# Designs tried in a protein design chat: VH-VL binders against Cytochrome c oxidase assembly factor 8 (COA8). Part 70

Target 1, 167 residues: Cytochrome c oxidase assembly factor 8 (COA8), of Homo sapiens (Human) (q96il0)
Amino acid sequence: APERGAERRDTAPSGVSRFCPPRKSCHDWIGPPDKYSNLRPVHFYIPENESPLEQKLRKLRQETQEWNQQFWANQNLTFSKEKEEFIHSRLKTKGLGLRTESGQKATLNAEEMADFYKEFLSKNFQKHMYYNRDWYKRNFAITFFMGKVALERIWNKLKQKQKKRSN

## First folded at step 3 (VH-VL)

Design f38 (framework fv_belrestotug)
Fold by ESMFold2-Fast, scan of step 3:
Structure f38 (fold): chain C 167 residues (1-167), chain A 125 residues (1-125), chain B 108 residues (1-108)
Amino acid sequence: as target 1 above (167 residues)
Amino acid sequence: QVQLVQSGAEVKKPGASVKVSCKASGYTFTGYYMHWVRQAPGQGLEWMGVINPSGGRTSYAQKFQGRVTLTRDTSTSTVYMELSSLRSEDTAVYYCARDYPLFTGEGYYYGMDVWGQGTTVTVSS
Amino acid sequence: EIVLTQSPGTLSLSPGERATLSCRASQSVSSNYLAWYQQKPGQAPRLLIYGASNRATGIPDRFSGSGSGTDFTLTISRLEPEDFAVYYCQQYGTSPWTFGGGTKVEIK
C-alpha cells in the first residue's frame, strides 16, 4: 500500500528542458514527448564546419519538425476541447451533474463516445488529407537536399585525396 | 431491429405503487440513455425522468421527485419506472423512449428515436 | 422551466393542402435543441425533426422544420392521408425536457 502522508510536489525541473539537450552535448538529441503533440522533438547539433548546404538541410528538417509539432498539438487540443464540450452538453441537457457521487468527472456511455469519435474523424477528413500531402512534399524536399549533401561530401573527399597527391 | 417492449396495463388504487418495465432489444442496451414520458387521457406529453443504464444514474423532473424511481437490470436489458403514492391524476399512458445522439455538419443533437408501445396505468377507487 | 405554446390547437385541412404549425418558447431554446413528434391515435409518438430543422431517418421531404430562439415552425408542404395526426414540439436544451400542448391536424 502506498505510504500515507507523502505529499506530491509538481515543481518544474531545472537544468533539462524537453527542447534542449544536456550541456556539453555534441550530438543530435531526442527529447521527451511534447504534452500537446505527443511527439518527441529532435534538437539538432550544429557542427563548427557546417556548409551552407548542410545548413539548408538542417533548417528544412527543423521547419518540418515545427510544422509537424504544431499540426498535432492543434489537432489534439481541438479533440480534447470538442470531447469535453460534447460530454458537458450531453450531461447538462438531461439534468445529470458533471460529477459522479464519488466526485469523479462523469463520462458518457461507450457507444455515445464511439459515435463522437466517428464524427470527429469524419469532420477532420479533409484536414488530414492536406496534412498527408504536405508531409510528402516536405519529405521529398528533405530527400533531395540529403542527396545534395551526400554529393558535397563525396566531392570534399575527392578534393582531400587530390590534395594529398605529391608532384 | 431496435425495439422497446413494455409491460401490460395496470389498475391500481390511490396510495398504491406501480412498476412498469421496458425491455430493449436490437442494440447495445448500456450505450444509450432511456427516458420516461407520460400522457394523461386527452392531454399532452410530460417528461418524468432519465436513466443511464450503464451506471444506473438518474435525473427526475421536480414534479415527480420523491415519488418516481428509475432502475435497470443489465442482464435482461430492462429499465423500470416505479411510481409510488398514486393519485387519480397519475392515470396516464407511460412510455419509455431511447435517447439517441444525432450528428450533422452543424453539430450534435438529441432525439427520442425509438419508443415503447406504452403502458396504461389507471388509478381508481 | 421552458413552456412551449403550440398554435393553432386544431387545423382542419384537406389532402394536398399545406399545413403550418407554430411552436413558441417562453425563453430562448439553447442550441436549437427542439424536436417535432407525430402521434396517431393509440400509438406512441414518432420523431420527425430534431435540432429544429433536421429530418429524422425515414421522414418524407414534405416535412420541414424551421426557426430559432423562441419561434419555431413545422411545415407539411402537401398533406397526405397518413399525415392527419397530432404534432408535438419538444425542447431538450435544458432540464426538465418539456413538450408543447400539441396541434391536431384533422380532415375537414
Scores: ipSAE 0.084, ipTM 0.612, lowest interface PAE 5.5, mean pLDDT 84
Fold by OpenDDE, second read of step 6:
Structure f38 (fold): chain C 167 residues (1-167), chain A 125 residues (1-125), chain B 108 residues (1-108)
Amino acid sequence: as target 1 above (167 residues)
Amino acid sequence: QVQLVQSGAEVKKPGASVKVSCKASGYTFTGYYMHWVRQAPGQGLEWMGVINPSGGRTSYAQKFQGRVTLTRDTSTSTVYMELSSLRSEDTAVYYCARDYPLFTGEGYYYGMDVWGQGTTVTVSS
Amino acid sequence: EIVLTQSPGTLSLSPGERATLSCRASQSVSSNYLAWYQQKPGQAPRLLIYGASNRATGIPDRFSGSGSGTDFTLTISRLEPEDFAVYYCQQYGTSPWTFGGGTKVEIK
């Protein structure tokens, strides 16, 4: 029985951004664009006295970033794959080889590629709509928690000022 | 001079096979697709198939699928068309024609720019 | 399969007149994938136009091609005696690379 070679689905490796900021950084760092998503990862600073609310905000930002990285990595892979399949299929339909006589990779013209882009956008329209909806939800939540953290910081500063006036 | 020279006229019986040759000269043989087109007496042009420059890929019209075989010999700069299970309706002039899909960066252009002189195949009982 | 319909089937004209030949495709064909051929009696076809509008090497200026989508036209601005022949359109958009039925240009 010929062993069915398991097509290793090239799952985009969960590319933990190998970007390590300097250990002594007191700020968020922006890494280079990820090779799959083309998004710049942010390494979030962790304060020594992080409040539970600040921690929750940081986690929410990190989760949202990971979600975005994964979405775009998968989308870019899908796009590249479908683009190649489209080109190959179109060339095959024409009875053409995948290489020109000069040994160059055969490509389609701009008009034929415009059809690919239209079809791809149409096919992925719902996916993009859901992405946008979830993106807004996540960013709204982040903004809400940013507001809470800001209020907490103000309150803590006011308490410290009162304690200094009472002594 | 760029030319395609085909083999001579053939007379075959029904059910037989015919193999027509097309020898290329005056250009880089490995750089062009080769098409085969036939024309029945008093009729229009009918596309039969194409073979790519390497000879590794062929495409045939559905009407000829299973009966036509295109082959290429790079050493002799010759393309062959073999048609099997011949019928009276296969009586025609058969042409080879070269084509080079030119990619200009904006797209491909196609056209059979050089033709063989044609080979008459007669199928008679 | 893309079917190419040529019209008229026969065009009877005098030398010096303008000839207009139509080729209609059953489906949209990119302009890059439409060619025109001339065939004289007892001769192999000759490429006239490629990419719907580009003249092949050695083709006189009196020949011109136009069109897009499903409708293509070959125009001979002034017919010469040597232009009386059969003209075929061909598409390269999808296999099979079908020819039209031809238009015969004959002397009136």
Scores: ipSAE 0.030, ipTM 0.602, lowest interface PAE 3.9, mean pLDDT 86

Design f4 (framework fv_cixutumumab)
Fold by ESMFold2-Fast, scan of step 3:
Structure f4 (fold): chain C 167 residues (1-167), chain A 122 residues (1-122), chain B 108 residues (1-108)
Amino acid sequence: as target 1 above (167 residues)
Amino acid sequence: EVQLVQSGAEVKKPGSSVKVSCKASGGTFSTYAISWVRQAPGQGLEWMGGIIPLLGTANYAQKFQGRVTITADKSTSTAYMELSSLRSEDTAVYYCARGPHTFSYGTDFDYWGKGTTVTVSS
Amino acid sequence: SSELTQDPAVSVALGQTVRITCQGDSLRTYYATWYQQKPGQAPILVIYGKNNRPSGIPDRFSGSSSGNTASLTITGAQAEDEADYYCQSWDSSGNHYVFGGGTKLTVL
């Protein structure tokens, strides 16, 4: 069985899929969607001479990605679980089994499913609003630090130019 | 509405280069990757590479490494694919396609340009 | 060999069910995405993330995945479904997109 092999720890606490950066890659790139969060990870390139400010920016981006993936992994799990529970409950109320006589998974009609979607959205409205607020807040912070890193690099290039002229 | 508008057909000589453009409108340009996919006459789809404009980074399929350059201009919401050292085998329709979104759940290639025909002949 | 393998052609009678299959080791790790392409046109996204449909794609299209195999099922095939179908996923490293060779569907 392939499960009898040693497993390394996952990228996220929820046990998300692994993604390896491209061979000889020196740039950021996006990977396949995680099975739980359905989000695509970004693997960040680490320069050999990374400054403390550059490290802080990278760490902020990585922490934001982890927060984002954790939120959607939990949201998707909650949705799937509650959807199945709702379907089971309604089918049981009707005196129906979980599968049709053809062996396929039994479902509810569109009108009945609409009730579930309305309830789920209503119940999670506040959670999604806070997520959106925090998402924009984190992205504005990242943009701000990107600006700081850009200024640091311009300053360092200017200093190098002056130093080379002196030598 | 999201649209990807590609530059017109090109006829090129072997050994030359071609640069195809893909202008995006409707929606956010920077946070979606733009990929280039080609299709030789009567053949299947082949991914060449893509770019994430927000990050300024490109990724290329190994087959095209060293011959293809993908760039993006955020001010005009336009992505470019330049293929050098053209051979007759490079005769194909070249598509640009949008996706995935950099940070969120999304489709792989949700919108496609209509394609640019590149013919390489002497 | 190609990373993802598809049969080059399949046929289905009008109103019947057809399954188009895509096989590759990377499918044990990553879901397949499916595209439809009609002659002279760009591909159109049909299924993503195992079994999600974009807005505008009929519910007769569904996806499934088991082991190293992904399948696109069309239940009650219509004449307009006649097209080439391509599966797409990631290579085993998860860093590059790969396409299957495509399957030409003929509706009889």
Scores: ipSAE 0.000, ipTM 0.486, lowest interface PAE 14.2, mean pLDDT 78

Design f49 (framework fv_belrestotug)
Fold by OpenDDE, second read of step 6:
Structure f49 (fold): chain C 167 residues (1-167), chain A 121 residues (1-121), chain B 108 residues (1-108)
Amino acid sequence: as target 1 above (167 residues)
Amino acid sequence: QVQLVQSGAEVKKPGASVKVSCKASGYTFTDYYMHWVRQAPGQGLEWMGVINPEGGSTSYAQKFQGRVTLTRDTSTSTVYMELSSLRSEDTAVYYCARGKFLYSGTPFDYWGQGTTVTVSS
Amino acid sequence: EIVLTQSPGTLSLSPGERATLSCRASQSVSSDYLAWYQQKPGQAPRLLIYGASSRATGIPDRFSGSGSGTDFTLTISRLEPEDFAVYYCQQYDSYPYTFGGGTKVEIK
């Protein structure tokens, strides 16, 4: 029985953008857009004396970024695939070739493509709703921890000032 | 020889649904699109919709959107057209018509014999 | 939606005469994606011409299609008795596909 070759699901390579910021950077760096997600990756700065709270914030931001990268990479891949299939199907339905007589790639008109976009959006509506919900939850958490870190930094500065006045 | 054989005439009441079948033979069923066209008595031809060879993709004319459903059964080489919420204006001869799946060819090269659907109170 | 207008609605001719049928589109039909069908009473339509000018298989040479953009023509060079029927143009450039209103070619 010939082994049906497992269709290698083109898993979007988790291409962690190998963007390495300069070693002496004291701030977050933004990389070029990722080729799959089209999102710009952020390389988060790690302070030498990172507090546990700062570390938690950084990890949460990193995790959220990875989550976003994966989501959009997959969505873009699915979109591209379905778009191609749609075009191909419609051209076949019309009895048209994939190439024009001039050798150009045959394209659908704007109206036909509008149908694709409507269908795609409809099909993925629930997925996008869940994404948006989770996006808000994550960002709320990040914002909350940013506030805590800010308060911690203020408190530490006040303690240092008091100690200097007492000496 | 390519043949498209449709189901027999139907008489329906207003508000009912009708399902017309089109059995294909004489060619590779899964390689061709199928279209549906209707013709009211003494009127012209009206395109209703199309279904792809795989049966997973359809396109309908706006006039029939929400009322027409095209399906395919590969095992029986049959395409179905279901029209719901029938009205008197839906009285017509309904045709299935083959569209060539290949990137070359005609959209409507073979037709069924037609199915008369009469909607009467 | 592309609206196809056929003219004349009825064409009365004698056998042996030349028939010229017009189909005008409300919008340009890309790459001349226009077909012509013949329909006789009680029969399904038969494909005559596709791609504006290409004859379908088994269609006699007396049938020819021409045109581009918005204006298309079906010509029957010499009418035979079997050619008296209704003729429809159809665009398949964009969804929804649409037909013309038809031209009846009848015997004079």
Scores: ipSAE 0.000, ipTM 0.564, lowest interface PAE 10.5, mean pLDDT 87
Fold by ESMFold2-Fast, scan of step 3:
Structure f49 (fold): chain C 167 residues (1-167), chain A 121 residues (1-121), chain B 108 residues (1-108)
Amino acid sequence: as target 1 above (167 residues)
Amino acid sequence: QVQLVQSGAEVKKPGASVKVSCKASGYTFTDYYMHWVRQAPGQGLEWMGVINPEGGSTSYAQKFQGRVTLTRDTSTSTVYMELSSLRSEDTAVYYCARGKFLYSGTPFDYWGQGTTVTVSS
Amino acid sequence: EIVLTQSPGTLSLSPGERATLSCRASQSVSSDYLAWYQQKPGQAPRLLIYGASSRATGIPDRFSGSGSGTDFTLTISRLEPEDFAVYYCQQYDSYPYTFGGGTKVEIK
């Protein structure tokens, strides 16, 4: 007997992934913003007749989304920690407390924060350049595979048209 | 220079779980996917799944879905394969192998030495 | 899933002879995503060919790959003693990745 729940991942109705869209959805679905990356994830619809090429494109897009989510989650965490440390350091240098008399967090003026942003960008320049390069490479690859999928769909329609004409 | 070193042989009873490690060195751990492939005695190679060490995302062969879990620890450049609800048919040598990103992919250019898992009553 | 069928199951030859190994796919595989591996007893597989025809680093010129669509071939032009092993083809075109059943090249 076949084992319970064992179905081939490459067969059309059974390829449910971690990032699947809601059941019965026929479209890609946009989720709420991630707590850490602040990006909205796309939950990709898996068609019943998904080809291997379409699966490859979808997995490439899913992997690119996850890479993007991870990058920005880490970047935002680093930014928030360094920003807080910078603010605390500058307030300490001024002899000021970390909170106002109203209990709100003490803040720095725009000129002082500009110093932080300049330092942060300078420290992360190479990291952001590598991110941009990889982002462009990934988008080029996605576009290339989208082209392949489009050609496959055109070819399949032409095959169906030929069959209809021959009948 | 590139090396994948796996944990030692395991002997388990049916119904138990096993966790095999694969420690990577000699390259940037997050630049390559890590795949797991098994081979039963005298049989061919069977792909189990893949993990992206950068984000921790995984994809599993349908046969192992629900029984296999792939994880990684970036601080030690180590990937883990945990297989639960073991049966005698799971007796095999388990390999980790690195692979490149999908669209410019290089297949498994480096493999671990293999970990023998024996499931017997 | 894409099923790969290798033939013959066993190939008995003498050193110096030409070995030709076949791998057939159940559906079309992009030629850029077909690999060949060599495995010796007690060892992990070793990558020989990727992208149907590209030799991996350190692989001797006597190994060559060819083919497209559903039919792929690994050729060893003149067998050396160290070439007697089991050979597997693999598609990495789509998940799940799949391997052929293997061809054992043994001394006649």
Scores: ipSAE 0.000, ipTM 0.468, lowest interface PAE 15.9, mean pLDDT 81

Design f5 (framework fv_cixutumumab)
Fold by ESMFold2-Fast, scan of step 3:
Structure f5 (fold): chain C 167 residues (1-167), chain A 122 residues (1-122), chain B 108 residues (1-108)
Amino acid sequence: as target 1 above (167 residues)
Amino acid sequence: EVQLVQSGAEVKKPGSSVKVSCKASGGTFSTYAISWVRQAPGQGLEWMGGIIPLLGTANYAQKFQGRVTITADKSTSTAYMELSSLRSEDTAVYYCATSNQFYGWTHYMDVWGKGTTVTVSS
Amino acid sequence: SSELTQDPAVSVALGQTVRITCQGDSLRTYYATWYQQKPGQAPILVIYGKNNRPSGIPDRFSGSSSGNTASLTITGAQAEDEADYYCQSWDSSGNHYVFGGGTKLTVL
């Protein structure tokens, strides 16, 4: 759809997304990217006969999604803020405005921006390492429980077929 | 493209306060830094302070700290400069000025209001 | 005048070159901006960011900067260039704008 300009849209401080999956859905549904985290949220379908194991898996996936959304929303905001501050500080020192003669947003050369990125990554290195470690642990746990749920479903299906055959 | 329109001339008594307005049009009001600069008759330019409406950040020159208050009203795209405890030395033309940038402060001001004359006398 | 110092007056003959100077320690860090003001009018921007001209400013205006000194040069001065010229920069903290005292240019 055509867009007049994102900057002219009202800004919600909390970044609330009106993400609504179809009510008739019998499956998980993926929504549009969140404004702040830039990640697509997943709405999880809850079956009427959800087992305790299936509930545990679903809650783990929901908690992991919330953790992931919060981490990237905070990281993206911090990055954007520090990047703008760096650019403004450098342009201020040079006596230049934030816009060029043509009205385009003024920018720094690749060498100056590379220095910013190196500093940002170095400053946030430990934070990113802990995120990656936790991300790996969470995904391993999810995979493990997905395996357990799959085995439970196979077992139940097998028992159901045996029962139908004897009737 | 941005235009600044200032309020009319004022005559005030010593010890009173004056509030001058500066209405912006033709641009995005909230992201422009708006400065206030005064000039006494036959004297030079003197920066008083400024505000970035979006951030609500006002910054004041040390000489005017405690006497000047700069505010902005986003709904009317208007910036205000209020100077209290007026003295005869405050008689001056008061200008508002901004840059063609869309966020924060720059080193230059390329858009100026026509000025508001404030006379302080008994 | 404290932060930025300008000579109060200079003269130049029609068609000749004149150099107006601005001095201050903050100019070692920040470039000067230059404004022209004629009687009864608001200032107009003529040079920013060392040597950039806004649209509509003649190419006879140029800026330069070295150490703690910034200069505005007018090559081939015209009668219409007679005005007051102000330099402007940041104070040493980078938090406040400061203006020079102004230089009155007389074109003979």
Scores: ipSAE 0.000, ipTM 0.453, lowest interface PAE 18.0, mean pLDDT 77
Fold by OpenDDE, second read of step 6:
Structure f5 (fold): chain C 167 residues (1-167), chain A 122 residues (1-122), chain B 108 residues (1-108)
Amino acid sequence: as target 1 above (167 residues)
Amino acid sequence: EVQLVQSGAEVKKPGSSVKVSCKASGGTFSTYAISWVRQAPGQGLEWMGGIIPLLGTANYAQKFQGRVTITADKSTSTAYMELSSLRSEDTAVYYCATSNQFYGWTHYMDVWGKGTTVTVSS
Amino acid sequence: SSELTQDPAVSVALGQTVRITCQGDSLRTYYATWYQQKPGQAPILVIYGKNNRPSGIPDRFSGSSSGNTASLTITGAQAEDEADYYCQSWDSSGNHYVFGGGTKLTVL
């Protein structure tokens, strides 16, 4: 029975590199670029007395980050795969090996690659449009909640000042 | 394994056009180039042109430039070759050819159709 | 347009070795692909790249290249090897395929 070579579906491991920032960081920490998405992950600071509104903001930021990481990881994987397939197909058509006599990876010329990029962008145009729309929607929501948190913090400071004047 | 099924024989008058179809089954139609090659009676093989269905772009041999149109329909996995302004010299068997295997290298003609005979007669 | 040239006919005795040659400037850059064609049949790929045989092609078929020449060698010719053999490659531009004129092989 010929062993069906299991196509290792390189499922991009959803493993956000759990780089745990040092516990003493009172600030958001930015990690190195993720190997799949090429986006730098942010570890969000959790205040000791986090309000429900602050928690909601943090969760929204985290969800948006995860969404971005997944989108770009998948997009980059698809791009790399299709690019490789295109190159291989074209080299095959030309009767050229995948490697040069010097052992280097055979490449296509700039004109042939331009055709690939044009086709790839055309195919993914709608996907990018939806991404952009959703990106703006998410960031608008984040900004709105940032404003609410800022107002809450101001109000709490004013109440504390009034209480100190009454005593 | 990719198979190529071509349309039936054609008899045409001089000055007319002929359109030959080549349907692919059993493989990835879009990623491999489809070539058209003809052979006149008792003559050698002659490359006419080719198309990569994914790109929709065709290349043509200089001899047929302006008379031949090669197209591909990805939805039906069918390639077409249309030759216009037919002459008696265009009487030939017309083959479509492609590739079904990932070799390290090949010219994309390891899979051939059975050929379509086109006869141009007055 | 870089043309490929072949001898129109060659003969070989049964069990002997024959070499069919293809010549052209494009062969300095690209490998030749070799096809076998029998009367009334579509061409069959016999050699591609440096010296690769598709599945089902006997090991008596081999390919070689030197300078602007490519060669198909049949070592120990069989009666069934009687056919037309065509070399094919890219032209110098790399945009068009070109065929040689074909070589008729007779097995004696």
Scores: ipSAE 0.000, ipTM 0.538, lowest interface PAE 10.9, mean pLDDT 84

